# VH-VL binders against C2 domain-containing protein 3 (C2CD3): the designs that were tried, part 28

Target 1, 169 residues: C2 domain-containing protein 3 (C2CD3), of Homo sapiens (Human) (q4ac94r1171to1339)
Amino acid sequence: SSGLLDVGLRYRRSPRTAEGVLAARTVSISVQIIRACGLQAAAKALAEREPALQFSATVGVNASVTTHLSFLPQGEQRRTHPVACSFCPEFSHHVEFTCNLVTQHCSGEACFLAELLEFAEVIFAVYHENTKSASDIISIESCKEYLLGVVKVPTKELLIKRSGITGWY
Below, E stands for the ipSAE of ESMFold2; O stands for the ipSAE of OpenDDE; V2 stands for 0.75 times the mean of E and O plus 0.25 times the DockQ between their complexes.

## First folded at step 15 (VH-VL; framework fv_levilimab)

Design X2 (from W4 with light chain Y96W; at its last look DockQ between E and O 0.05; V2 from the best seeds 0.00; counts 0 for: pae O 12.1 > 2, placed apart)
Fold by OpenDDE, look of step 15:
Structure X2 (fold): chain C 169 residues (1-169), chain A 123 residues (1-123), chain B 111 residues (1-111)
Amino acid sequence: as target 1 above (169 residues)
Amino acid sequence: QVQLVQSGGGLVQPGGSLRLSCAASGFIFSRYWMSWVRQAPGKGLEWVSGIYSAGSTHYGDSVKGRFTISRDNAKNTVYLQLNSLRAEDTAMYYCARQPYKSETSLGNAFDIWGQGTLVTVSS
Amino acid sequence: DIQLTQSPSSVSVSVGERVTIDCKSSQSVLYSGNTYLNWYQQKPGQAPQLLIYAASTRESGVPDRFSGSGSGTDFTLTISSLQAEDAAVYYCQQSWDTPLTFGQGTKLEIK
């Protein structure tokens, strides 16, 4: 199955300084996660293998979306707040990724952000959180998440208007 | 044939309401961003509103709170509800598509336009 | 908001002559090697038609005499040899940020 993920992307350059080209300049990549649709189909599909999702697949999932830029460390991954009990959640979530305009390649050679973005991708993952898995705040780490789907979008195709969810299982 | 066919315009008094429709054919409607662009008589083009495939909406400042864009993917139609109309809303209204995803980036250009619908707000 | 300023606002040119229309953006519309600047032609009584997208790519069916150039914040639409049917208003438009915005338009008349 497939769904749609409405996302927007902004490229915000930091104020221009008199610093050199190789100076520590940063750009902010703003990702707006607006809405996801088609989550019921995904949940139903997953519920065939995961009985714990049978109820949620009927009434609504607690959806959150992770965002990761492929050229950034995993630690830079961001996550939306969960939207409870919906198959078409509106997140209205804004994520900012600070990127260096110039980075070093593994070879030690300087690489411009633009070059990275040409071949990079933004990875969105939609998760369902089973809130019943934790009885108290101490057990929050034991909450079980279920991957509903993944969207990988080449950054060269990233625009304000990007939708699509693939990889449902 | 790829086309957008508009309807729903007309003459209305200030404070009145109209609903514009734009029916799409010849392409996979759900794969496109849809927008409304208007043009006052003798003036330039102004983006009014846009809607994502999944229904998220955006509006120009001049119409926020008064206009509502919506779409029905099952009917391949995008709508613009015009409420609290003002004289300055008088314009030719165009619907247009923007590619959502393409093998070749079109830079989200408006590659297909409707024929236009005239909205006249007058006492 | 991103403001687009076209120049000139109007121009009258003879058939066969070269025409250049400029569009300046208040901020860059370049991202990941893609430029989100488009050009439209609007003839009297007609809907706008896409001429150029991504700053320099001609839309299918557009004559070769039309070309787009530029990057970042400065863009140019060029008609290498003006034809009579090219009389129209031309608009640049950015599709990088909402609200989407157009230039004020350039009216091209034939002498």
Scores: ipSAE 0.005, ipTM 0.568, lowest interface PAE 12.1, mean pLDDT 86
Fold by ESMFold2, look of step 15:
Structure X2 (fold): chain C 169 residues (1-169), chain A 123 residues (1-123), chain B 111 residues (1-111)
Amino acid sequence: as target 1 above (169 residues)
Amino acid sequence: QVQLVQSGGGLVQPGGSLRLSCAASGFIFSRYWMSWVRQAPGKGLEWVSGIYSAGSTHYGDSVKGRFTISRDNAKNTVYLQLNSLRAEDTAMYYCARQPYKSETSLGNAFDIWGQGTLVTVSS
Amino acid sequence: DIQLTQSPSSVSVSVGERVTIDCKSSQSVLYSGNTYLNWYQQKPGQAPQLLIYAASTRESGVPDRFSGSGSGTDFTLTISSLQAEDAAVYYCQQSWDTPLTFGQGTKLEIK
């Protein structure tokens, strides 16, 4: 109802080393952030509580999207370049997260990536940034970002689907 | 001037409730994660709660289910609601910010701290 | 959860000497070249202050005598040429995963 994201998730396995299976076994979780649509409804809903958004809710938002995996550090989130003045931005953004197939967790207990993926999510957050000041006379407090929406895509389907996960969410 | 000014705190009986506030100024509040860290008298630092990307909230095991973190970006304020207080919750409570949007975000350290407010739980 | 163990628990050292404080993490806090290990100084009656972030980068305004090193699980804070004003408790801290955690602290005293 309040907008959608067109995304894709895939994983790729690292090539085998000369040492065989004991080398650092890693995969990459590839995340594509393709586009969004329907952002006007989200912007209008926020504008009811944030009068500063009323103009942007009429003409277009300056959208950007963050993404992160639920089991990686929050600081490893990635962000698209903003797309100015649009309710249906095209991002065409590609991100890769390197993941170990086996990790130590809970005081050294081994944890397999498949166990993490069973309950994990890729989390997307869509923001509007109202103003970016290039001038030194504009107050930094007047440049704010607003959360338009959150999309969570479960990763468990990567355990089953060889081609990954693609679609609107 | 970058500042975190805390208010609230005080003496409360076991089972009671209290709300701590931390008001920010001198920076774009919405661009930072916020956490609460406590220190019992004579003891080390314990992370209590944080509010992160997409508004997600996280809690230390000792306070999960009893404490609630929230933020009001219009008022540049982060809150910690303390419920079902116990004697072991007696501590100095600090709010702290974490950068996450720039090259200074490396490590996601607590780069600015409030002055602290004391919470004492006793009958 | 990630446990951080500091060593020593306390140390008494003369002005002008070198001090090292170690921090051992129960799991790696390194991801793709980014290290989620930080150091703080807390003087009596004060809030903690950031010294070193990302294992080795000094915060603005921190004197050059403070340096951090290490990788993965083993980290060291070094104070070269100790000053009287450096008497404090020092903490390492990880931001790899919630719950975020601190080491137990190292009390540095001037003898």
Scores: ipSAE 0.528, ipTM 0.817, lowest interface PAE 2.3, mean pLDDT 84
ESMFold2 (binder alone), look of step 15: mean pLDDT 91; pTM 0.943

Design X3 (from W4 with light chain D97Y; at its last look DockQ between E and O 0.03; V2 from the best seeds 0.00; counts 0 for: pae O 6.2 > 2, placed apart)
Fold by OpenDDE, look of step 15:
Structure X3 (fold): chain C 169 residues (1-169), chain A 123 residues (1-123), chain B 111 residues (1-111)
Amino acid sequence: as target 1 above (169 residues)
Amino acid sequence: QVQLVQSGGGLVQPGGSLRLSCAASGFIFSRYWMSWVRQAPGKGLEWVSGIYSAGSTHYGDSVKGRFTISRDNAKNTVYLQLNSLRAEDTAMYYCARQPYKSETSLGNAFDIWGQGTLVTVSS
Amino acid sequence: DIQLTQSPSSVSVSVGERVTIDCKSSQSVLYSGNTYLNWYQQKPGQAPQLLIYAASTRESGVPDRFSGSGSGTDFTLTISSLQAEDAAVYYCQQSYYTPLTFGQGTKLEIK
């Protein structure tokens, strides 16, 4: 019942530039969030349980997408700008995640990025922001977000391809 | 032909109850929100209650706890149960539809109205 | 609740004249480019009829002499050339917040 999400993924090593040793030990994972479709079905489903979504389920949702790499801290999560009143929002949003080639586990053991990517996912979550939807004046929920759907894309393909990973998920 | 036909109402004593019905025809009933609007004699319009397709209901403050709106999509009918009626509830009651789908933004206007049903609460 | 205040409350105008009715909302009824402000006409003994929705769009079948304008909190219904059959009470109404609310009405009489 969730929408379809059109995304693109790219993997590139940071060029050894004058930025120092740290730059040489990092990789950039680029994520493009292009568009989402079919969000009305998700909104309608939620509206059955949440009266605050009744209006948005008919006229359009205020959609934003969060992007997170499963092996990165939650604080590294990124979010698109909201696209207002649409069931097929176009985001045209670009996000880059800087990843260390080598990281340390809590145990002190070194872990290579390739090992992480083999089992990691890029997690996309589509939210509706109910900031100005029709509601009771007494109970305007100006900051409430509603999860419309989740898309998970495996990163294992980045081990083989450095770019050109695109599709609808 | 798109129309709303109302029934029910009448004269009732204070504290009494009535049930209003509004039967829809000529359109897909489940795709519309339905509302009741009333008008006291010589007065303006007052929104009373609304019900969405998913069943969510809303009420004006003056009728909360006393009135209940419901719908039967299989019968294309919306109802208003009026309990604990007061003299100030005396009014012409109209049912009206609001667009539910977003094919055309109508600003949730009441584009079709019933003919009205008179409710008189008097001793 | 959102208060809608119409002005004037009543007006008497001759046939052929321009009529303007104002409606002021206590809060904005604009959302994502859509304005949830409607105008209705009610003739004696009849149910209200939709004239204008979304602030400025005429309902099907409504004569061209009727027009709506405004945004945010200030709205206007205009009758460019009043006809005898236009004698009625006019209401503005907001559909953005619950409870839905109407203006107090403007009674338009023909001189």
Scores: ipSAE 0.019, ipTM 0.589, lowest interface PAE 6.2, mean pLDDT 87
Fold by ESMFold2, look of step 15:
Structure X3 (fold): chain C 169 residues (1-169), chain A 123 residues (1-123), chain B 111 residues (1-111)
Amino acid sequence: as target 1 above (169 residues)
Amino acid sequence: QVQLVQSGGGLVQPGGSLRLSCAASGFIFSRYWMSWVRQAPGKGLEWVSGIYSAGSTHYGDSVKGRFTISRDNAKNTVYLQLNSLRAEDTAMYYCARQPYKSETSLGNAFDIWGQGTLVTVSS
Amino acid sequence: DIQLTQSPSSVSVSVGERVTIDCKSSQSVLYSGNTYLNWYQQKPGQAPQLLIYAASTRESGVPDRFSGSGSGTDFTLTISSLQAEDAAVYYCQQSYYTPLTFGQGTKLEIK
């Protein structure tokens, strides 16, 4: 209701052999972060608690999106470049997460990728970066980043729909 | 002069509660993950909790359901709420930051630590 | 959970000598060229300090005598010319999956 994110997910085989001790074939989860819309409502809600956001909530936010796959390390998150001063940014960003068909569960036991995808999610977080002019900056701490929203897209439909999933979330 | 300054420790009875605070300065607080790591007397380091991507919170098995991590980016402060305290929770508690937005920090290591605050749980 | 096992648990070595500390992970902490294994030094009465991140990269201000190596599951911290101030407990740590975990520690004493 407050905003939407247009994304696409694809499951495709890698043309190259992945690294590892296992001689398993690899595939990739392709994540496309296309655009967002309706960010003004989220910015206004935050501005009620964060006076520094009041200007951005009226003119546009400096949006960027992070994405990560729930069973991969948190450090493997990826991020779009920011799109300045917009409530409907276009990102047109593409990310590949390489996965082995035979992988290791967090317990250390070998398992098939399909077992992980049954319960996994691609997690998107939309941020605003509040950037002041050089003359307004008293300390580095005045440059702040604010979370506008989080979107989670289950991966289980990739097991069934080979053409992938796409749409607004 | 990047630093983390901790407060809020002390002596508390079993079953009691305590809130630890960790105030950050000298860096853009909102751009870092924050964690708590504890060390019981004479023992090794144990990761307790962290607040990560998309504001997600994670907990060690020994504290899950009893401890709550939170952060206030306006105050540049991370908190650990300790509830239902037990004798085995007696430890030095450290807060630590983890970079994730710098290519030179691909290990997501604890690069800056607070001075530690002692929590003692005893009758 | 990923368990890290350090060896030895304790070592006593003279100044100027070489020390090797091993860390074995119960599963790989490598993804797509990125290694999630770090090393810390803790001196008595002090907070831990980062020495090595990403298996082999020295943190700023860490002397050249400290080096890290390894891949996947087997990692090594080496101190090539030990100094008296290196007496400490050393920990390996993984940041691959939560819960994040530390090795049990290796106490390094100077004779």
Scores: ipSAE 0.598, ipTM 0.833, lowest interface PAE 1.7, mean pLDDT 84
ESMFold2 (binder alone), look of step 15: mean pLDDT 90; pTM 0.939

Design X4 (from W4 with heavy chain Q98H; at its last look DockQ between E and O 0.05; V2 from the best seeds 0.00; counts 0 for: pae O 8.1 > 2, placed apart)
Fold by ESMFold2, look of step 15:
Structure X4 (fold): chain C 169 residues (1-169), chain A 123 residues (1-123), chain B 111 residues (1-111)
Amino acid sequence: as target 1 above (169 residues)
Amino acid sequence: QVQLVQSGGGLVQPGGSLRLSCAASGFIFSRYWMSWVRQAPGKGLEWVSGIYSAGSTHYGDSVKGRFTISRDNAKNTVYLQLNSLRAEDTAMYYCARHPYKSETSLGNAFDIWGQGTLVTVSS
Amino acid sequence: DIQLTQSPSSVSVSVGERVTIDCKSSQSVLYSGNTYLNWYQQKPGQAPQLLIYAASTRESGVPDRFSGSGSGTDFTLTISSLQAEDAAVYYCQQSYDTPLTFGQGTKLEIK
């Protein structure tokens, strides 16, 4: 894997704000996407298979990061705004995923969020988007997205760490 | 015109293999998730496989371990490799796209479908 | 796996009448205001076509006689003033969790 992603994960219990369909209280899983570095190596490796990336691999990528919590619907993927022309982008992006403390999983029996977090992951995907010119405003085929890397951060440490999880991955 | 054009169906013997292709045009293919949905003769719709965020692949229980979904964004094409075929895999196979959802509430539905390609598995 | 149960399994109705098709999910398909329940129409010999997404939003080009409602686990597709071209099989479908699933279908016939 090439490159690193600086992220933080925290959760906050909010018992006064909501009731779920299963009479569950809600919490928020807060995800910070701070910055990345080392993206040039990933871009160069991909450019060996995709010549259209060769220019971006030398001058900088238009990076964005998607975030998904593994037990939530795929449609709940979140995405940063892109940071243009950089191999060390600063995102300073914040995402919150609202979760019920008690859910109806498995064979319809109640399941606590802690049990889900034991095996869950926050999945980060770093992309480059190649949209370079005014002619590309009209052309759909020139506006391609390239996967530079994937980072998976287990959520199980949230069960034991009061300040959450932060660092480079 | 946004469309999905399928190919690669046919008659195959049990235990055989087949590769289905679905070629996309009229949209930025790399920005969309793709799925395969099948329909046995006279039966309802069954989701078979999807290729989603971060390139993750997902499979229905009845095909897991036997089918492989992949995509080639340079060719705007999604593939379904069908291995170890059984008679119950006989169906019309559709490819379908998922609109990327961000700030628009789309339910992650299949908004564009291919025309379908028939796979028949028989001795 | 999330099971979707449609009712009725079939219905025969005259042109101009109102038709209601129900879909019940074995678990909620709602997350944070987003409902992952969709409806499709399939005419004989054709691929399915999207009618309603996110429980209640009509897809572009779909006649306004089609409407969807519901949240959580109970959903309804309504066809006001049925037309002859509405004869088809209708499916609900959830995109909340993999494997994605469809209801068993409701066949709508013209009397």
Scores: ipSAE 0.598, ipTM 0.837, lowest interface PAE 1.8, mean pLDDT 84
Fold by OpenDDE, look of step 15:
Structure X4 (fold): chain C 169 residues (1-169), chain A 123 residues (1-123), chain B 111 residues (1-111)
Amino acid sequence: as target 1 above (169 residues)
Amino acid sequence: QVQLVQSGGGLVQPGGSLRLSCAASGFIFSRYWMSWVRQAPGKGLEWVSGIYSAGSTHYGDSVKGRFTISRDNAKNTVYLQLNSLRAEDTAMYYCARHPYKSETSLGNAFDIWGQGTLVTVSS
Amino acid sequence: DIQLTQSPSSVSVSVGERVTIDCKSSQSVLYSGNTYLNWYQQKPGQAPQLLIYAASTRESGVPDRFSGSGSGTDFTLTISSLQAEDAAVYYCQQSYDTPLTFGQGTKLEIK
């Protein structure tokens, strides 16, 4: 199954403002998550294997999108608020990732962000949250999420373009 | 009055967890990135973790995968979740802000510190 | 990681005397004309207090007898005339890159 995830990426030097002086050594990658389309096809496909999705595949999914930069720790992952009961959710979500301009390899050698971006990607994952499982909020872990799709956007484009990167899945 | 007030420390067994809190007042909390610095008894200062105003996080190698820094700008509070605690994590933990004095400020230092909270990991 | 090495590790000095504490970084902490080296004072039972930032700028409220100097990888904290209340441990710290790092500290005692 395929769909469209409308996203925007921007690359800019972080100003020395709210982030403090350390921002002078950082770059901001701004991510806008605008909307997702075509989620019904994805939901239907999954419903063939997951009966719990049969209803949602008909009426609408509760969609959220995670964003992760491949060169950052998993803990840096961000998530949108869920949009309920839609196959074309609009998120209008904005998040900024502050990245060090210079970092170190495991070897101890300095590495510029540009080098990382050449081989890195922004990973978007669209999830459906089953509300029935969410009602059994005994623990956050009890909430079963279903992966509807993944979009990977190469960050190498940010080396050339400051903005205007869009992804599809 | 600009100040940071800490809470959440205590005694815990190895493998246990604690959550530290640092409440800010007297300044626009959301405009500052915050850090946690710890000091083992009789030892020097060690940076533990930092969080930008935008939410990006950084960690010292000794705590990666075990500690989580977070912030709630609505509550003017920064947190440090300490999981899988070890004896070597025993320390006084300080929260500190990085100054934002002006657009041209070159400080990038810890100008305001909390009073510290003691974390003791012992069986 | 950027390693900061202070010298001496400890020193005992009489009141009124000049004291210098050195801090050497394993790499330059200069970026775009800005030096990311700070000095802190910590007295027993207290949180650290900022003394000097940007290598040479004195924090507000810090006595004039404290000064910072240096560039690149070599830095010095100077107390021109030591006072009794200056007994403390002093730390240099770099904010050039993460992980942020401190020197091992210099314990200053009064004779």
Scores: ipSAE 0.017, ipTM 0.576, lowest interface PAE 8.1, mean pLDDT 85
ESMFold2 (binder alone), look of step 15: mean pLDDT 90; pTM 0.937

Design X5 (from W4 with light chain A54W; at its last look DockQ between E and O 0.06; V2 from the best seeds 0.00; counts 0 for: pae O 4.4 > 2, placed apart)
Fold by ESMFold2, look of step 15:
Structure X5 (fold): chain C 169 residues (1-169), chain A 123 residues (1-123), chain B 111 residues (1-111)
Amino acid sequence: as target 1 above (169 residues)
Amino acid sequence: QVQLVQSGGGLVQPGGSLRLSCAASGFIFSRYWMSWVRQAPGKGLEWVSGIYSAGSTHYGDSVKGRFTISRDNAKNTVYLQLNSLRAEDTAMYYCARQPYKSETSLGNAFDIWGQGTLVTVSS
Amino acid sequence: DIQLTQSPSSVSVSVGERVTIDCKSSQSVLYSGNTYLNWYQQKPGQAPQLLIYWASTRESGVPDRFSGSGSGTDFTLTISSLQAEDAAVYYCQQSYDTPLTFGQGTKLEIK
């Protein structure tokens, strides 16, 4: 293993609902966020400029992962629950993004999902959240969220791999 | 109290540069998206730039390549670096907060605004 | 880019009357039941304030005389019984895709 996140991507077609170019059929992009590793190195690097992270960099981070699909609204991101005090958290989290087979481009032109997937990405962001402690009850810093890393997985292989994509990134 | 306090505006010549600052207090700054929205005198609102999930930065077409948004979560501050300024960049610049957590994402609307900072570009 | 067109550009009405402001989007701003259309009020000399998000949900503290409605491209802001303090410019705004965009504004004046 050499990456930050162990993830899986797969799509499957939804049942046909109606005829028409826009929203005639939908498919689901299934995203599995399985686990992470290598978070101690990221936490130590961040602690060099964020002294509040010194403790977490030695004992474990409270990790969570956000995910979103690059051609969907930014507000459609999803997030795992945090996993406390670990440098190798296991999330075992499943997310589905519903996608229309045909969608309207920013210029108003129809665009097929296959065209979008050719250049799209699933974007993962790994965060640490400091927890409150008795010594930090006065400070808002004990509730802060820190970005540990970003992983981008191209979706183009979904066009050719029926079983999907899985692995470390 | 929840607030955004802006600074860094002023008068500058065409081709000049300026850096706007927006300091946040009363909320967990690192958990929000931040944007800049401007309003030319007597005109409507124009979204200028935003800094979103995973630290991604986005720009309006009129400022892309000239403006840079950044944030310093340790200082609870978002910045807008304005370069190669033109007369048409003259506007009131607002910073604004955008919630994005699914339970309380509020349509990713601008729920809290700064007081505004005037930028005037003239010779 | 998603263009938002408001109508009317300006309206003058009396206190107690009903006001309707329309906003039309050049493309749908609906995804999976979420409608990324918001409304703001801007009074003279002030920053804008959020009124409505998700097309129809009132922000906390906004009087119930303000209501929003609409579907994927056609949206309406309604003020059911106008008050003097409602004189302002109203903007619709989409958060569906970058660049985020606003309508051109509707100026509401008290007659």
Scores: ipSAE 0.596, ipTM 0.839, lowest interface PAE 1.8, mean pLDDT 86
Fold by OpenDDE, look of step 15:
Structure X5 (fold): chain C 169 residues (1-169), chain A 123 residues (1-123), chain B 111 residues (1-111)
Amino acid sequence: as target 1 above (169 residues)
Amino acid sequence: QVQLVQSGGGLVQPGGSLRLSCAASGFIFSRYWMSWVRQAPGKGLEWVSGIYSAGSTHYGDSVKGRFTISRDNAKNTVYLQLNSLRAEDTAMYYCARQPYKSETSLGNAFDIWGQGTLVTVSS
Amino acid sequence: DIQLTQSPSSVSVSVGERVTIDCKSSQSVLYSGNTYLNWYQQKPGQAPQLLIYWASTRESGVPDRFSGSGSGTDFTLTISSLQAEDAAVYYCQQSYDTPLTFGQGTKLEIK
């Protein structure tokens, strides 16, 4: 019940002087969400617990991917457009996160982004939107979205400007 | 029309909490930094907090650990959560936008302001 | 932190007269050829309004009588011919680095 999410991650610093301006004191983390594969296995596994997914598990899922940096507010999560009826959707989606080079630590002290990135992660979640099921508008939990898998990529890898792919269960 | 509309202020006792909202319209919200600036009665302007388009945050020293800025780009809204309020936090709170990325550069100046929200902290 | 100090703190001037307000920065706010110093006007009961950015560029809609000058750490807002509607508090502000900071303000009254 594992799949592969093909993503590209890029770490870019804006040129700046020692004292740099506000706009130059940021780092851009670029995320390319290229494709997901193996979603049928995930859908089938989920369909064992969610009968509403039995049909989609056979014909294809309507997949979207959320992207979040672990050290950013949850509200900054981004989502791809949905790709309909596929077990290997291609998204070709680009997301850019602007991060402070120096941020506020929990203690109120300054914290370098590098320190955060050492322990942070980019969290990808692949969802299926079940458009055929009568969704209960009252209950978000029983809504038409189903989590197919989660991929977590350590951001420490971005410190050396890496791109890569990873799997999920 | 480009505008910022604020809400959420009021009277609160010391130690209390408030949540301010600032709803943006007329522009691409995600392309702007958003800040909160406050002004105590009869006093000058004080920058409180700022949040970049993707959620990176900054805070003034006087509010660190007590205030939290956040934004919901899907709702074109920036928020300021005010916790552990003190009498000295009494002020008119303004939200304001700052240019970012491909937007017209205004030197990161605050070119659009909300109408202000009064926060009064009193026993 | 970058401190901004305005002078004078208050001034009373007659209509038609020239007014200058100074702002001194504790450090340079110049970066890559741009000066991150802004001026705002705040009238009673209103939110501040941007007058000048990049130290000397007038915001759209701002009358020509307003001008900004200066470089490095010394800046000046000038009103060439004061009008009655110019009664307000004026603030300089640096957008060079966080925390963003304002001058203490200059109250301009019409004599």
Scores: ipSAE 0.027, ipTM 0.602, lowest interface PAE 4.4, mean pLDDT 87
ESMFold2 (binder alone), look of step 15: mean pLDDT 91; pTM 0.940

